# Designs tried in a protein design chat: VH-VL binders against q8ssq3r676to911. Part 8

Target 1, 236 residues: q8ssq3r676to911
Amino acid sequence: SPQDIAKQLTLIEFKLFQSVKMKELYHKSWTISKSKFENSPNIMSLITMSNKIANWVATEVVTTPHPKKRVEVLKRFISVAEHCKKINNFNTLMEVISGLSNSAVSRLKETWKSLPTRYVNSFNSLQNFLKTDENWKSYRQTLKTKETPCLPYLGLFLQDINFIEDGNSNLSSENDWVNFKKMNLLTSVFTEIQYFQRHPYFSFSTHQNIQTYFEKDIVILPEKELYAFSKFIESP

## First folded at step 26 (VH-VL)

Design bb4
Fold by ESMFold2, fold request of step 27:
Structure bb4 (fold): chain C 236 residues (1-236), chain A 124 residues (1-124), chain B 108 residues (1-108)
Amino acid sequence: as target 1 above (236 residues)
Amino acid sequence: EVQLLEPGGGLVQPGGSLRLSCEASGFTFSRYAMSWVRQAPGKGLEWVSYISWNSGYKYYADSVRGRFTISRDSSKNTLFLQMSSLRAEDTAVYYCAKEGYQRLYSDYYYMDVWGQGTLVTVSS
Amino acid sequence: SYVLTQPPSVSVAPGQTARITCGGNNIGSEYVHWYQQKPGQAPVLVVYDDSDRPSGLPERFSGSNSGNTATLTISRVEAGDEADYYCQVWDSYSNHVVFGGGTKLTVL
């Protein structure tokens, strides 16, 4: 079910999120291609999972050739996204919305036209919640409520840390005032990450078949093939 | 159909500034990384700058670092390149280009769609 | 910094096969992409991820990449294939896009 999928992805991704150590975020280590897997292993595991799930969503849509079944796939993923938001799993929510927003999926005009209005409205509402406009205003307002359990969108933490580091990257250690300001800003981000790490989803139970599916059985297309399949199922 | 248009080239003097725009259509602009690539007269392609889909990562060629700033505005489907402290060596056709893959986190890049380019001439 | 080396020119008779090389230290561990540029025009992607073709490109365009050399192969060359060709990688060390110097393909 959509609810079960959302809960199982939450358990998988929260375990990765909870494993992140703040030292993995030092000096933008996750951006340095030669050493990122060594120095930021849990961040890289979560990034890899996020790209995989977003691709998986797009793959499932474009590899469903029958139009009516393809609409049901859209409905299923929109329902998964709805449940992710309901349980405060904004990381998986972003992954699913990003997959549905892939150009290979969004170009399927006949498939989207056949989607019932209820699901269109839901999808638009979820996209509006995750809009980057005004520095992610809607999302940040929700995160400020500190409601738990919650799996925040990792990418925004990484973006905030990157901006803090770039604002101070040319400064020597002899400038103690700037180093103090940088550390205070970084500490605020790290404290927020750790706050959400401390509140697991204790009420969710594993479903072995679903866990095994995501571990072993999901099919993703190489990113290069998604659009080609999309054009095959709905010609221009 | 995916399209990129670069209005806003022109003639500037050394030390001057210019902002280039690249207007995008036919794809979900906010989900793709973008690049600027330039080509001096009679020369090959030189990458200038990159910006991730969410603006979280920006990279610059060493020849322009500190002088050029890449940005994007998803509400206008527009990529920008703010050029400052221009030199004669910056004279080139400037292309904007779209990354061929959509992804949340970038890990490699090629450019599947290019604009027609706009000429920037730096001379007195 | 990482450098991609291409021959400045290659000449080929119509109907024959052109091979344009792109040399780089351990380039086989990177994905190589190829662009065609005709005079006065923007570059056009002709091969990506070593060997894949964009939709609409003829099957006569193909690529390979191993060791220190990537190769763009154009079979049954036509006069319309006359252009400059650039290889490109992402250099993960510098987080820079790197282009080769370009190869002018002349169809005799």
Scores: ipSAE 0.263, ipTM 0.650, lowest interface PAE 3.3, mean pLDDT 87
Fold by ESMFold2, last read:
Structure bb4 (fold): chain C 236 residues (1-236), chain A 124 residues (1-124), chain B 108 residues (1-108)
Amino acid sequence: as target 1 above (236 residues)
Amino acid sequence: EVQLLEPGGGLVQPGGSLRLSCEASGFTFSRYAMSWVRQAPGKGLEWVSYISWNSGYKYYADSVRGRFTISRDSSKNTLFLQMSSLRAEDTAVYYCAKEGYQRLYSDYYYMDVWGQGTLVTVSS
Amino acid sequence: SYVLTQPPSVSVAPGQTARITCGGNNIGSEYVHWYQQKPGQAPVLVVYDDSDRPSGLPERFSGSNSGNTATLTISRVEAGDEADYYCQVWDSYSNHVVFGGGTKLTVL
């Protein structure tokens, strides 16, 4: 079910999130291709999982050749995204929305046209929540309520850290003073991450069949194959 | 039909400013990273700037850092390059280019579609 | 900063095989992409991820990347292959896109 999928992905991804140590974020370690897996292992596990889930969503849509069944796949993923937002799992929400927004999926105009209005409105609402306009205004306002349990979107934390490291913080002529200002800003981000890490989803139970599916049975396709399947099921 | 169009360009005096735009069509603009790449007359390709799909990451070549600003407007399917404090060395054809991958976290950046370019001349 | 080195020119007779090299320290650990640019035209992607071809490109275009050298190979060269060729990587340490200096392929 959509609700069960959302809860199980939440448990999987929160476990990875909770394992992140702040030292994995030092010196943009997760960006350094030769050492990122050894120096930022839990961050890289989350990144890898996020790309995998987003691809999985797109793969499930384009590998469903029957039009009516393909519309049902869209409905199911929109429902998963709805539930993710309701349980404050914004990380999985972003993954599902990203997968549905993949160009191999978004180009399926006949399939999207057949989607009932309720699901169209829901999808648009979820996209609006995740709009990047005004520095993620809608998302950041929701996160500021500090409601827990919550699995925040990892990418925005990484973006903020990257901006602090690479931004115009060198406007000061004092190197030690600039270093202290950067460290204070970084500490604020780290403190927020740790705040959310300490409030797990204790009320959710593991469903082993679903956990095993995500461990062993998930199918993902390379970008070239995604687009090839998309062209076969709906020619331009 | 994926297409990138760079209207604009032109002659600008040293120290002046110019804003380039790149109008995108035929793909989901909001899901791809974009770059500006320039080519001085008779020279090779030089990367200028990069912006991620969500505008969360912006990178600049050292030669333009602090003078150029990249931005995008997904509602208009348009990429921008705000150029300030222009120098003679900035004279080039400016191309916009689209990333070939759309992953939530991109690892393998390459540019699969390029615009036809627009000439910027910085001269007295 | 990371530097990619290409020979300035390569000349081949029609029907022969052209090899254009792109040198860089440990370039084999990066994914290398290749662009073709004909006079007065925008660059066109011809190889990505070391060895993959975009849709519609002839199979006679191929690539490899190992150690300190990536190579673009054009078999059975035609007059229409005469162009400038650029290699490119993403340098994760600097978060910069890096191009080689370019190689002019002349078909004799």
Scores: ipSAE 0.376, ipTM 0.700, lowest interface PAE 2.8, mean pLDDT 87
Fold by OpenDDE, last read:
Structure bb4 (fold): chain C 236 residues (1-236), chain A 124 residues (1-124), chain B 108 residues (1-108)
Amino acid sequence: as target 1 above (236 residues)
Amino acid sequence: EVQLLEPGGGLVQPGGSLRLSCEASGFTFSRYAMSWVRQAPGKGLEWVSYISWNSGYKYYADSVRGRFTISRDSSKNTLFLQMSSLRAEDTAVYYCAKEGYQRLYSDYYYMDVWGQGTLVTVSS
Amino acid sequence: SYVLTQPPSVSVAPGQTARITCGGNNIGSEYVHWYQQKPGQAPVLVVYDDSDRPSGLPERFSGSNSGNTATLTISRVEAGDEADYYCQVWDSYSNHVVFGGGTKLTVL
């Protein structure tokens, strides 16, 4: 079920999130092309998982040739996204929405037209929640109200850290001392991350078959093939 | 088919301003980072500016920082480059280019599709 | 600033192998991309991520990257391969796209 998918992905991704160490967030280690896996292994694990799930969502849609069945696939993933939001898993929510927003999926105009209005509205609402307007104002406001357990979207933390790193020198311009302002800004982000890491989703039971599916059995297409499949199932 | 069209080039005087546009089609524009790259006559490629998919990150070459502004309108699938305080050395063909990957996390950047370019001439 | 160095020109006879180098400090730790530009045309991606080839590009085009040098290799060169070639990296330290100076490949 969509709920089961949401819960199991939450367990998987939270474990990855909880494994992230603050040392991985220093020196923009996750941005270095060929050393990021070594210096920020847990961050990269979560990033890899996120990209995989987003691609998987798109793959499932474009590899469903039957139009009616394809609509059901859209319904399923929109439902998964709804459940993710409900259980305060915004990381997986972002992945699912990203997958559904892939160019290979979004171009399927006839498929989307066949989607019932309630699902369209739900999808639009979820997109709106994740809109980047005013630097993710809507999402940030919501996140501030959330208690644990909660899985925030890691990407926004990384973005914030990047902004801090790029916008502030390591040393004070006054006396070449450590820039404490910068350090305080970074510490604030780290504290927030650690807050969300503190409590996992203990109420969720592990469904091993579903987890194994995502870890070992999941099938994803190369990005370039997604579009080809999309054109095949629904002509321009 | 992915397509990028730059219609906004022209002749401007030194100190003048010009706004370039790049109209995108054939892909989910809002999910890709974009760049401007220019090429002076008989010279090599020079990167000008970068904008992330969500406009959260904007980067500029030192040669244009403070004078050029990159932006995008997802509702119109359009990339912009506002140029001000133009100089003779800004004369070039300006290309818009699409990021190679659609990613939530952009790590390393390359450009898989380029527009045909538009000529900007700065001359008195 | 990070600098990429290319030879200004490379000449090769038809049917032979052309190698265009791109030098940079520890460039092997970054992914290198290559673009082909013919006169009066926009650049075209020919190699990305050091050695990957875009769909539609001939297998004659290949890339490698290690140490301080990346190399674009064009085997069985044809007259149509005559063009300017540029290497490119993303400098994560400065958040800049960096291009090499370009190499003119002449087919003799």
Scores: ipSAE 0.423, ipTM 0.802, lowest interface PAE 0.9, mean pLDDT 94
Fold by ESMFold2, fold request of step 27:
Structure bb4 (fold): chain C 236 residues (1-236), chain A 124 residues (1-124), chain B 108 residues (1-108)
Amino acid sequence: as target 1 above (236 residues)
Amino acid sequence: EVQLLEPGGGLVQPGGSLRLSCEASGFTFSRYAMSWVRQAPGKGLEWVSYISWNSGYKYYADSVRGRFTISRDSSKNTLFLQMSSLRAEDTAVYYCAKEGYQRLYSDYYYMDVWGQGTLVTVSS
Amino acid sequence: SYVLTQPPSVSVAPGQTARITCGGNNIGSEYVHWYQQKPGQAPVLVVYDDSDRPSGLPERFSGSNSGNTATLTISRVEAGDEADYYCQVWDSYSNHVVFGGGTKLTVL
């Protein structure tokens, strides 16, 4: 079910999120190609999982050749996204929305036209929630309620840290080797991450079949193959 | 078909300003990073600026930092480069270019589709 | 800043193999991309992620990257391959896109 898929992805991804140590975020270490897997292993595990799930969503759509079944795949993923938002799993929500927004999926106009209006409205509402307008206003307002358990969107934490690092030198001047403004801003982000890490989803139980599926059976296609399948299914 | 169209560059005087635009079509603009790359007459390619898909990361070559500003408007599928304090050395063909892979977290940066380029001439 | 070094020119007989190098400190730890540019035209991607080909490119275009050198290899070179070729990386330390100086391929 969509609800079960949302809960199981939440358990998988929250475990990774909980494992993140703040030292993995020092000096933008997750961005440095030659050392990121050594210095930011849990961040890289989350990033890898996120890219995998987003791709999986797109792959499932474009590899479903029957038009009626393909619409059902869209409906199922929109339902997964709805449940993710309901349980405050904004990280998996972003992954699913990103997968459905893939160019190979969004171009399938006949498939999208066949969606019932209720699902179209739901998808649009979820996209509005995740809009970047006004510095992610809608999303950030929701996070400010501090409702837990919650799995926040990792990418926004990483974006905020990059902004602080790039916009605030470690030195306020050539002779200032400590920038206390920068450190205060970084500490605030780290504290927020740790706050959400402390409140796990205690009431969710693992479903072994679903866990094994995401470990071993998930299908990922390169973007060129996604687009090729997309053009085959719905000609330009 | 994926296309990037750059209307009008132009002639400007040193110290002047110009805004370049790049209109995108045939792909989900809001899901791809974009770059500006320039090429002075008879010279090689020089990267100018980069903007991530969500505008969360903006980077500039040292030669233009503080003078150029990259931005995007996803409602209009348009990439912009605001150029100010222009110098003769900024004379070049300016290309916009699209990142080749759509990922939530990109693990490489390459440019798979390029605009036709627009000439900016800075001379008095 | 990080520097990519390419030979300014390479000449090759038709039907033979051209190899265009791109040198950089620890370039093997970065993903290298290659672009072809013919006179008066925009660059065109010919290799990405060290060795992957975009759709529509012939298999005779290939790439490799290890140590301090990345190489674009064009087998069975044709007159239509005459162009400037640029390598490119994303330098994670500076967050800059870096291009090599370019290599003019001449088919003799």
Scores: ipSAE 0.347, ipTM 0.700, lowest interface PAE 2.9, mean pLDDT 87

